# Designs tried in a protein design chat: VH-VL binders against Elongation factor P 2 (efp2). Part 9

Target 1, 189 residues: Elongation factor P 2 (efp2), of Mesorhizobium japonicum (q983m5)
Amino acid sequence: MVKVIASSLRKGNVVDKDGKLYVILFAENIHPGKGTPVTQLDMRRIGDGVKVSERYRTTEQVERAYVEEREHTFLYADGEGFHFMNPETYDQVAVSEAVVGDAAPYLQEGMPVQVSQFNGIAISLVLPQRATFEVVETEPTTKGQTASSSYKPAVLSNGVRTAVPPHIAPGTRVVVMTADGSYVERAKD

## First folded at step 4 (VH-VL)

Design b32 (from e10 with heavy chain N31K; framework fv_ebrasodebart)
Fold by ESMFold2-Fast, scan of step 4:
Structure b32 (fold): chain C 189 residues (1-189), chain A 121 residues (1-121), chain B 108 residues (1-108)
Amino acid sequence: as target 1 above (189 residues)
Amino acid sequence: QIQLVQSGAEVKKPGASVKVSCKASGYTFTKYGISWVRQAPGQGLEWMGWISAYNGNTNYAQKLQGRVTMTTDTSTSTAYMELRSLRSDDTAVYYCARERYFDWSDAFDIWGQGTLVTVSS
Amino acid sequence: QAVLTQPPSVSVSPGQTASITCSGDKLGDKYAYWYQQKPGQSPVLVMYQDTKRPSGIPERFSASNSGNTATLTISGTQAMDEADYYCQAWDSRTDYVVFGGGTKLTVL
């Protein structure tokens, strides 16, 4: 952490206030006709999304947190969380289940990910936009439907449910969006 | 698949109350916020308020303060929005939308299908 | 009360670049977001945090935000891009979320 004057803060900066991290959504320096200049900070708490509006004298010092974003590769998961390795330094970082969240089913050994850290602790994780999984179960097309009529339900090897074109059979590898599991195309392999 | 599914259309008389539900699936409900946004026929989007599914904290639009209540039921992954003292100009499609904040995007990335509420005498 | 001003309509020919503006006091100091809404459908997020594009949104969509004006740019505009577009910003002084009035994009 580094102390900075309030008037230097801009949107996207992360500040530490009473042990909690906040991202600045808006910063404005106000010079009233009477009184001292103030900085208004509108910010959002990282952990629970609470929105806070605070005013500081423009010269007041605020703790600014510098978040480091680095590429890592996924190794494995265990009782301590999800483990990643920086491919250049070989440093490992454990990311908690709370931080990984809905991305967990899409993690594959060797997958490159962006990990944001503060004081060595992971606070966010970004996966590649697309990932490839095998279709392990897909239902037959409903009686009376043709291959061109609609998508059918499918279950991917990671347990995620999605919809695929009628011609996709079990055992086919497909490319899906990691954001929502939606079908993109059949894998070329 | 990530989805928000809302309750069906409602017709109410002026002075009545309406409660719209929004059932979430495909994600960890308590990790995101839910905003409510309405749209009167032929008009633009109007933000009504926000609720944290984590701790139940709310922020309501100033013009609706005192008339709106937002709640969540974590056991069913469902958000609710109740609007009281209905007027004819409350006729609108009401949307729930998921709000990302844990990754600092602060965007409404998933929207419900909308619920038409008609207020007529 | 914070206000975001959009032109009510913008027209372009197929293949041309569409530009939709959103103006507000010190908007460049706030994060801007863009949503696409087709008739009878829910809004869809097309741009977030000024310049970032969600998964699934075509690369022809881009955006900027500087000074008092945020701009959504659609290059090589297609008929499928015809829709209403809304900008949105965070502003905790009155309400936490403010939407622009919307712009109807016509591709003809």
Scores: ipSAE 0.395, ipTM 0.715, lowest interface PAE 2.6, mean pLDDT 86

Design b34 (from e10 with heavy chain T28R N31S, light chain R93S; framework fv_ebrasodebart)
Fold by ESMFold2-Fast, scan of step 4:
Structure b34 (fold): chain C 189 residues (1-189), chain A 121 residues (1-121), chain B 108 residues (1-108)
Amino acid sequence: as target 1 above (189 residues)
Amino acid sequence: QIQLVQSGAEVKKPGASVKVSCKASGYRFTSYGISWVRQAPGQGLEWMGWISAYNGNTNYAQKLQGRVTMTTDTSTSTAYMELRSLRSDDTAVYYCARERYFDWSDAFDIWGQGTLVTVSS
Amino acid sequence: QAVLTQPPSVSVSPGQTASITCSGDKLGDKYAYWYQQKPGQSPVLVMYQDTKRPSGIPERFSASNSGNTATLTISGTQAMDEADYYCQAWDSSTDYVVFGGGTKLTVL
């Protein structure tokens, strides 16, 4: 355990609160005008999965637990969860739906991921920041639309809904952020 | 209704420690912070530190670092402030005050009655 | 750490307006708070976040904060307003509380 200031915490860090361990799901630093800066944390308790939301002053000290991050490759999903293999040791790890969470739709066979483990138990997963998917549903590009026009709704091949520029047509491969599915650019395939 | 009630006056020798209690009632204890503020005879207000009743996080005034410890007992809705290695210039009235942290006002809206700590040989 | 400077005393006649200042470097970029303390009593919050008045505090109390100076204004000052007044702010870099030195308001 090591004490760190709240503003240094980020998604994937593990913190100790009252003897219980929590994984940070979301962290945001807010500076409200004349007020003191605060850090908003959304966390999931390890073991039972209870989610809590906490507000800290940015300078408050929080105990952070050491975790090991190791590269794994996604294999498959089944009734026990999501299965990954360490490419160096060939060790396999099963990760629960609760731990994978919102990352599940973005997993592709062979995808490299960072698996964080605490005492041998998988507690969080970090995907590559970007992934490529085909746009399967969106409205056709309308003549007269410009780069300044509002983005339009689209559905990706993994089922995720996103917004894309007007010029993106169905069948186009696009690069999206795995954190929220937001459009980055057209794929250079 | 809403109250902070502090422990009684203390007389201590130099080098001793004192622990002052502050019992809260009439509100959800774990939704607020508690600041400790002292006032030497005839002097102004001096902030000593703050503790969150929610998670026990503390922040202490620079000049008291290493001598002060603040704690809470949520089962009794009580905050504590312990000051060690007492000197004669620690003679003061010690106040606890509720901080409205979660409603973003950050004001000290409710104060305890104060605890006189006298340090003399 | 910021230093807050208040005049040590202010005197007014009953019914007149009292003005108590609190100065600090870039204080107007921070929220200012005001506390009233009568002899032998605990401090009482009278103003928070520059201009806001708590429930139970008379309308004759008002405040401002801009530039380097926060001001507590008491209109129609009454004998019962005689007290020490303290300004307070949060140091955003350390999250430390800073109090002004206090102003004794005398109503004669």
Scores: ipSAE 0.012, ipTM 0.529, lowest interface PAE 8.0, mean pLDDT 86

Design b37 (from e10 with heavy chain N57D; framework fv_ebrasodebart)
Fold by ESMFold2-Fast, scan of step 4:
Structure b37 (fold): chain C 189 residues (1-189), chain A 121 residues (1-121), chain B 108 residues (1-108)
Amino acid sequence: as target 1 above (189 residues)
Amino acid sequence: QIQLVQSGAEVKKPGASVKVSCKASGYTFTNYGISWVRQAPGQGLEWMGWISAYNGDTNYAQKLQGRVTMTTDTSTSTAYMELRSLRSDDTAVYYCARERYFDWSDAFDIWGQGTLVTVSS
Amino acid sequence: QAVLTQPPSVSVSPGQTASITCSGDKLGDKYAYWYQQKPGQSPVLVMYQDTKRPSGIPERFSASNSGNTATLTISGTQAMDEADYYCQAWDSRTDYVVFGGGTKLTVL
């Protein structure tokens, strides 16, 4: 940690308050024509998302956490969470289920991801926008249907349910968005 | 896939209360917050408040403090917004929206279809 | 209570670049967000944290935020981009979230 004066804090900075991390969403230095200058900080607690607003004297010291963002590759998941390795340094980090969230089904061994860390603890994870999965289950195209008349339900090899065009058959590999599992295109191979 | 489905339109008298529901599906409900935003006919968007589905903590818009209550039912992945002591100027479409905070985006990335609440004599 | 000012309307020819501004005191010290709303529909997030584009939003959408002004830029504007656009910022002076008044984009 480094102690900084409140007036130096900007949006995106991470601060430690009583052992909990907060990301600054807004910082404003207020210099009234009468009275003591203050810094207003609007921030969000990392982990549970609690929104807080606090005012400090501009010269008051606050603990600032420097978060390191680096590319890692996904290795595996176990009871302790999701494990990633920095391909340059071989450093491994474990990312909790809460941080990975809805991205978990889209993780594939070797997938490049951006991991933000503080004191060796991962606090943010960003996947590539797209990932490729095999369609395990879907309805065959009914005769008489127009090729683009409607999408049909499908289940991907990672268990995610999505909707695909009528021409997609079981066994086809498809590209989906990792944010919501939506269909993008048939994989080139 | 990911969606928020809201309860149907409501017509209320001044002084009544309304409770709008927002059912989430396609994601882990407890990993996100839910904000409520309303829009009066022909007007812009107005934020009402936020609730954490993780622990139930809330933040309400100052002008609605004391009249609004936001809750969640984790077992049904449903968020609720109750507005009391309704006035004619509370007539609006009420939206629930998912708020991302674990990746620090603080964005309203998924929105419900909206619930029209009409308050008239 | 922070106010975000947007022009009420912006018009552009098909294929040209549209620019929608959002002005507020020290807005560049806050994160700006942009939403698209078509008639009878819910808003859709098109930009977050000043410059970041959500998955599914075309690359022709971009944004900036500095000083007092955030700007949403739509290059190669299409008829399908006609909508009301709202900026949003995080600010706890009275309410934690504030929206701009909205801009109607017309592609003629």
Scores: ipSAE 0.392, ipTM 0.719, lowest interface PAE 2.5, mean pLDDT 86

Design b4 (from e10 with heavy chain S105T; framework fv_ebrasodebart)
Fold by ESMFold2-Fast, scan of step 4:
Structure b4 (fold): chain C 189 residues (1-189), chain A 121 residues (1-121), chain B 108 residues (1-108)
Amino acid sequence: as target 1 above (189 residues)
Amino acid sequence: QIQLVQSGAEVKKPGASVKVSCKASGYTFTNYGISWVRQAPGQGLEWMGWISAYNGNTNYAQKLQGRVTMTTDTSTSTAYMELRSLRSDDTAVYYCARERYFDWTDAFDIWGQGTLVTVSS
Amino acid sequence: QAVLTQPPSVSVSPGQTASITCSGDKLGDKYAYWYQQKPGQSPVLVMYQDTKRPSGIPERFSASNSGNTATLTISGTQAMDEADYYCQAWDSRTDYVVFGGGTKLTVL
């Protein structure tokens, strides 16, 4: 961490306040005609999302955290969390279920992910936009009676429910968006 | 499938209170915040407040004058918004929306279907 | 109240570029977000943190935010893009979240 004066902080900066990390959402320097200049910081605590507003003297020092973003590959999950490896250094990092969140069903061994860390602790994780899964359950297509614009329910090999075009049969591999599981296209494996 | 499912439409008299529910599924409820946003007929979006499902901390919109309370029940993955001392100008569709902050997005990425609350005089 | 100002309506021909502006005091010092809402439907996030596009949103959607003005740009506009568009920012002066008044996009 590095100490910086409050007036230098901008949106997107990460600060350490009383051992907790916050992302700055808004910073404003206020210079009254009389009185001490102040910096108003609106920020969100990383981890639990608590929103706070703090005022500092413009010259007051604040601990600024410099977050490292690096590519890792997914290895496995266990009771300790989700495990990733930096392919260049071979360093491993465990990422908590809270940080992985809704991305968990889409993780596949060897998948490249972006991990943001501060002092070795993972604070955010970004998956590739798309991932490929097998359709394990879906309704049969009736030959000659299929409407091309109609979608039908399907269950993917990772347990996610989605909607697929009527011609997709069980056993077909499909590309889906990792953000919401929505169908993109039939895999070209 | 990630979704937020809200309770059904309500018709209330002025001075009554209404409590709208928002049931989350498909994700770890306690890892996200829930914002409430309303929309009067033919008008724009108006933010009402936010609650953390992790610790129950809230931030409310100033103009609601202490008439709103937001709560969560983690055992049922449900968020609630209660609005008291209803006025005819509280007639609106009320939305709950998931607020993503783990990846610093801070955006409302998943929205409920909306609950119409009609306040008739 | 802190205010985000949007034009009430914008009209473009199919295939043309639509630009929807959102103006507010020092808006470029805040993160801006954009939502699309079609009649009878819930809003959908189309842009976040000034310039970032969510998965599933077409690449023809882009955005900027500088000075007092944030802009949502839709290139190659299609009939399916007809909707109300709302900007949103964080602003702690009155509320933590402020929405613009909305812009109706018509593709003629």
Scores: ipSAE 0.259, ipTM 0.654, lowest interface PAE 3.8, mean pLDDT 85

Design b45 (from e10 with light chain K30R R93S; framework fv_ebrasodebart)
Fold by ESMFold2-Fast, scan of step 4:
Structure b45 (fold): chain C 189 residues (1-189), chain A 121 residues (1-121), chain B 108 residues (1-108)
Amino acid sequence: as target 1 above (189 residues)
Amino acid sequence: QIQLVQSGAEVKKPGASVKVSCKASGYTFTNYGISWVRQAPGQGLEWMGWISAYNGNTNYAQKLQGRVTMTTDTSTSTAYMELRSLRSDDTAVYYCARERYFDWSDAFDIWGQGTLVTVSS
Amino acid sequence: QAVLTQPPSVSVSPGQTASITCSGDKLGDRYAYWYQQKPGQSPVLVMYQDTKRPSGIPERFSASNSGNTATLTISGTQAMDEADYYCQAWDSSTDYVVFGGGTKLTVL
């Protein structure tokens, strides 16, 4: 952590306030005609999403958290969480289930991910935009449907529910977006 | 498949209350917030308020403060929005939307199908 | 409340670039978001945090935000892009979330 003056803060900066991390959504320096110049910070707490508005003297020092984002590869999951390895240093980091969140079903051994850390603790992950999974459940391929047929429900091998074109049968490998599980295309191996 | 499924259409008299539900599936309910947004016929989007599924904290739109209450039931992964003292100009489609905050994006990335609430005598 | 101002309509020919603006005081100092809404459907997030594109949104969608104006740009516009588009920003001084009035994009 580094102390910076309040007036230097901009949207996207992360600050520590009373032991909690916040991302700055808006910063404004206010110089009243009478009185002390202040910096208004509108920010969101990282852990639970609470939105707050705080005012500081423009010269007040605020703890700024520098979040470092580095590529790791996914190794495995166990009772301690999800394990990743930095391919350059070979250092391993364990990331909790709470931090991995909804990305967990999309993790595959060897997948490159961006891991953000603060004080040695992983606080977020970014997966590749696409991942490939087998369709394990879907209704039978539609017979006599036109080329304009609508999508049908499907369940992927990772447990995620998605929608796929009518011609996709169980056992087909498909490429999906990791952010929302949406279908992209049939896998080409 | 990530989904928000809302309760069905309602018809209410002026002065009544309405409570709309929003059932989440396909994700960890407590990792996201839920915003409520309404749209009067032929009009634009109007934000009503936000609730954290993690701790139940709320923020409401200024004009609705005192008339709206948002709650969650973590055991059923359901969010609720209750609007009291209904007026004819509360006639609108009411949407729930998932708000990402743990990854700092603050985006409304998944929306419910909408619930039409009609207020008439 | 109309804190964010959008043109009511924009028209383009197929294959042309559409630009939809959203104006607000110090909007470039806030994060801007964009939603697409087709008749009878729920809104769909098309851009977030000024310039970022969600998974599933075509690369022809891009956006910027500077000064007082955020802009959604759709290159190679297709008939399927015809919809109402809403900008959105966070503003604790009025409401925590504010939407623009919406822009109807027509592709003819």
Scores: ipSAE 0.374, ipTM 0.689, lowest interface PAE 2.5, mean pLDDT 85

Design b50 (from e10 with light chain Q49E T51S K52E; framework fv_ebrasodebart)
Fold by ESMFold2-Fast, scan of step 4:
Structure b50 (fold): chain C 189 residues (1-189), chain A 121 residues (1-121), chain B 108 residues (1-108)
Amino acid sequence: as target 1 above (189 residues)
Amino acid sequence: QIQLVQSGAEVKKPGASVKVSCKASGYTFTNYGISWVRQAPGQGLEWMGWISAYNGNTNYAQKLQGRVTMTTDTSTSTAYMELRSLRSDDTAVYYCARERYFDWSDAFDIWGQGTLVTVSS
Amino acid sequence: QAVLTQPPSVSVSPGQTASITCSGDKLGDKYAYWYQQKPGQSPVLVMYEDSERPSGIPERFSASNSGNTATLTISGTQAMDEADYYCQAWDSRTDYVVFGGGTKLTVL
C-alpha cells in the first residue's frame, strides 16, 4: 500500500477503501470556478463486483494498492484460460479470458507480454505493439495496383480481419498492430 | 462456438415465481459474469442484475432487489434467474448475456435466445 | 444519470450515413455501448467502450462519446442495417446498468 493524492488516480488503479480493495472504473478531476477541486471515482470491489462511487478532494490522500507488472512469455491456452511463464523465476500464471479479452487472437507461443498483477491475480495484459501473421484469405493481386490505391479485406492466420494494400497476396506474412489488427508492413521473413 | 442457451417459455399466474436457466458452452464459464436483461412486449431493454460465475457473487437492480435471485451451477455451466411475486407487468422476454470484463467494462458480447415469460390471470 | 435519451426513429436512404445519438448527464465520463436488435432476435453488440468495434462488425460502424452525448455512426448504410439500436452505460449512483429507450433505424 502507498498513499497517493486522489487527483493522481486513474482507471485501472486499485485502491483500499475501509479494508476492501476496489479497481477504479472511472476517474475525473472536477475544477469548479469557486469551489474545491474534487476527484470523482467510480469503482468496482475486487472479489464480489459491488460498484461504489466516491468523491475526494483532489489533494486528499488515498491508499493505493501496489500492482505488480512483470514480463512473462505466452505458453498455451486451455479450458482454464491463458498460461504464461515468468522467464526469470519460471513461475506460471493463468490469466482469465476476461482479462485477455480482444488480445487473445494475437497471442503466439513464446511471445513476451507484460502482466499486471494484484495479490497474484492478473488484472491486465500488455502485448508487444506489433505481431506477424500470414494472410490466409484476400482478393488476388490485380495488375496495375499500387500500395497507395486502396486497401482490400484480408483474413489473418489468427482469424483476425484486417485491410491490406492491393499488392498483398494470400500466403504473404504481414506485420499488424496488436491493438486493432491494422496493417503496418510486409514482414521481412 | 460460444453459445448461451435458455430454457423454454413459461406461463405463470400473478403471485407465482419463475426460474429461467441459461446454459453456457464454448468458453470457460467461471471466467465471466452473466447479466440478465428483460424486454416487455414492444418496449426497450431493462437490466435486472449480474452474477459472477467465478464465486457466485451478485448485484441486482434496485427496482428488483427484493424479488430476484441469481445463481450458477458450475458443474453444468448454467446460470439461473428466479423472479418471485410475479405481476402482469413482469411479462417480458428474459435474456441472459455474457458480461465482458475487458478493462472492467459491462459490455454484453454474447446473448441467449431469450425466454418469454407471460404473467396473466 | 439514470436516463439515457435516444431519438425514437431515424430514417436514411441506402448508402447514406446514419447517426444515432444517446444523451445523458456526463455520459462522456462513462463507457457507452451499442446493441443492434432485429425483430424476434436477441440484441447483438456492435460497439463497446465508446468506440471499439467487436470482431465481425463491419468497419462502416463507428462511435464516439464526449460530453453529454454518445453517437453511433453507420456509413454507407445498407438495408440489412435496419433494426432497433440501444445505447447502454453504467449508472454509478444506482449501481446498475442503464439502457437508452432505443432508436428504430429505417433504410428507405
Scores: ipSAE 0.000, ipTM 0.419, lowest interface PAE 20.1, mean pLDDT 83

Design b51 (from e10 with light chain T51Y; framework fv_ebrasodebart)
Fold by ESMFold2-Fast, scan of step 4:
Structure b51 (fold): chain C 189 residues (1-189), chain A 121 residues (1-121), chain B 108 residues (1-108)
Amino acid sequence: as target 1 above (189 residues)
Amino acid sequence: QIQLVQSGAEVKKPGASVKVSCKASGYTFTNYGISWVRQAPGQGLEWMGWISAYNGNTNYAQKLQGRVTMTTDTSTSTAYMELRSLRSDDTAVYYCARERYFDWSDAFDIWGQGTLVTVSS
Amino acid sequence: QAVLTQPPSVSVSPGQTASITCSGDKLGDKYAYWYQQKPGQSPVLVMYQDYKRPSGIPERFSASNSGNTATLTISGTQAMDEADYYCQAWDSRTDYVVFGGGTKLTVL
C-alpha cells in the first residue's frame, strides 16, 4: 500500500481503512470560508457492499491500495474455493466463493478470466462474455400445435436455468451470456 | 436465469400499509443488495431505499424515513418493502432491483416486473 | 439534495446518432449509470460506471462523464431504441441514489 493525501483520491481508487478495502465512489474537496479544508469520501467496502461516508483533512494520509488485474485460467474448485493459474508465471490464486459469486456455474477448466488482486488476494474477477453449454432439459419440439415463437425453459449442463428458442432440443449445445445465462445462439460445432 | 419476481397489484385506502415481496432466483441471494424504486403514473424513477441481503443493513431515502421498512428472508431468497401511512401520492409501480457491488459496478442490473400499488379513498 | 437534469425529449431519424445528456454539480466526480425503459416494462441497465456496457447491450451504446455532464450516445439509432432513458448517480450529501428526470427518445 502507499500513503496518499486525502485530497488526491478520486472515484475508482481503492483504500484500506482499518484493515478493510473500500472503493471510492465519490470524492470532494471542501474549502469552508473559515475552518479546515476537508475531503469528503463516499466509499463502498469490497466484498460485503457496506457504504460509508468519511471526512478527512485534505492533507491527511490515507492508505491507497493499488489493485493488480491479470489474466488467469480456471483450474478447479474445491471446498476452499476456486483456483486459477497465471499462464505466464504459473502462480496460483484461490478465489473465495463470495468473490466468484454467480459466475461459479459458468467456470470451465482452462477458461481465461481477469482476476483483480491486492496483496495476492483476489477481490474481483471477470469472465469471458459468453460460454457454451449443453441443454440437459427442455420441452420437446412441439409438432402440430399452435405455439408462439416465445422462448421455453431449459436447464444447462452447468445447472443454470435459461430460456431457449422452441427449436432447441435436449442435447443441443448453446452459447449463453455469463452475466445472466441468457441464450445467444446455437453453438457452431 | 436470474429473475426477481414481485407480488401482485394492490389497492389500499389512505392511512393503510402495503408490503410488497420480491423473490430472487438464479443467483446467490446473500451476495447482492436489493434496491426499491418507484414510479408514479407518467413520472420518473424515484429511489426508496436499499437493503443488503448479506447482513440486513438498510439505507432509506430521506423523505420516506420513518414510513418504510425493508427486510429479507434468506431462507426463501425474498426481499420485502413495507410502506406505511399511505397517501394518494404513493400510487405508483414499485420495483425491486438487484444491486451489484462485488465487482464494484454498483449497478441495478436485474429488475423485478413491478407491482402497481393504488391508494384510493 | 443533488439534482440530475435531462432534456425531456430527443428526436432522431433511424441511423442517426442520438445524444442524451445528464447534468449535475460535479457529476464527473461520481459514477453515472443509464437505464432504458420501454412502455409497460421494467428499466434495463444499459451503461454502468460512466462508460461500461453490460453484457447484451449493443456496441451502438456508449457513454462519457466529465465535469458536470454525463452523456449517453446511441450510434446508428434503430426503432427498437425508442424508449425513456434515465441517468443515475449517488447522492454525495447522503448515501442515497438520485435519478435524472428521464429523456424520451423518439426515432422517427
Scores: ipSAE 0.289, ipTM 0.683, lowest interface PAE 4.0, mean pLDDT 86

Design b56 (from e10 with light chain S92K D95E; framework fv_ebrasodebart)
Fold by ESMFold2-Fast, scan of step 4:
Structure b56 (fold): chain C 189 residues (1-189), chain A 121 residues (1-121), chain B 108 residues (1-108)
Amino acid sequence: as target 1 above (189 residues)
Amino acid sequence: QIQLVQSGAEVKKPGASVKVSCKASGYTFTNYGISWVRQAPGQGLEWMGWISAYNGNTNYAQKLQGRVTMTTDTSTSTAYMELRSLRSDDTAVYYCARERYFDWSDAFDIWGQGTLVTVSS
Amino acid sequence: QAVLTQPPSVSVSPGQTASITCSGDKLGDKYAYWYQQKPGQSPVLVMYQDTKRPSGIPERFSASNSGNTATLTISGTQAMDEADYYCQAWDKRTEYVVFGGGTKLTVL
């Protein structure tokens, strides 16, 4: 971590306060005319999202966390979490289930992801916007509906439920959004 | 399939209280916050407050401090917003919205369908 | 008067570029977000953290945030883009979250 004067902090910076990490959402330097100059920091705690406001003298030192964002490749999951490898350094990092969250069903061996770390501990994970999965189950009984007028329920190979156009059959590989599992297009592989 | 489903419309008299529910499905409820946003007829969006489903911590809009309470029930993946001492100018559609904070986006990415609360005598 | 100021309305012809501004004191030092709301529907997130686009939002949507002004830009505007657009930012003065007054986009 690096100590910086409060007045240098900007949105997006990560600070350590009492052993907890916060993302600055807003920073303002206030010069009240004759009063003491202060820096107002509005910030959100990483992990639980609690929003707080802190005031510092403009020259006061604040611990700024060095957050390193690097591409990793997904390897496997086990009882200790989800394991990723940096393809350049070959360093492995374990990311907790709480950090991976709803992205877990979309992870595939070899998938590139962005991992943000502080002191070697993963605090954020971002998947590619899209991922490809096979449709393992879908309703063939949509009857007379056209592809442009409706979608039908489907289950992807990762267990996620989605909706696909009527022309998509079981066994078809489809591209979906990793944020919500929504259908994008038929895979072109 | 990620969604937030809210309770039905309410009609209340001035001075009464209303409690709106917001049931989450398709995601890990405790990994996200829930914000409540209201919209008076023909007007814009107004933020009311936020609750963490992870630990129950809340932040309320200053205008509503003392009148609003937000809670969660993690066993049913449901968030609640109670507004007390209702006034005619509390007539609005009330939305719950999921707030992403683990990936630092701080955005309201999924919204409930809205609940109309009408306050009239 | 308003913490975040948006023009009440913007009109463009189909295929033209629409630009919707959101102005506030030191807004560029805060994260800006944009929501689309069609009549009778819930808002939909279209841009977050100044410049980022959610999955499912067309590439013709882009945004910027610098100085006192955040801008939502819609290239090749289509009839389906007709809606109210709201900007959002953090503001401690209002106890965290503030929305702009909204802009009605008309595509004629």
Scores: ipSAE 0.161, ipTM 0.663, lowest interface PAE 4.7, mean pLDDT 85

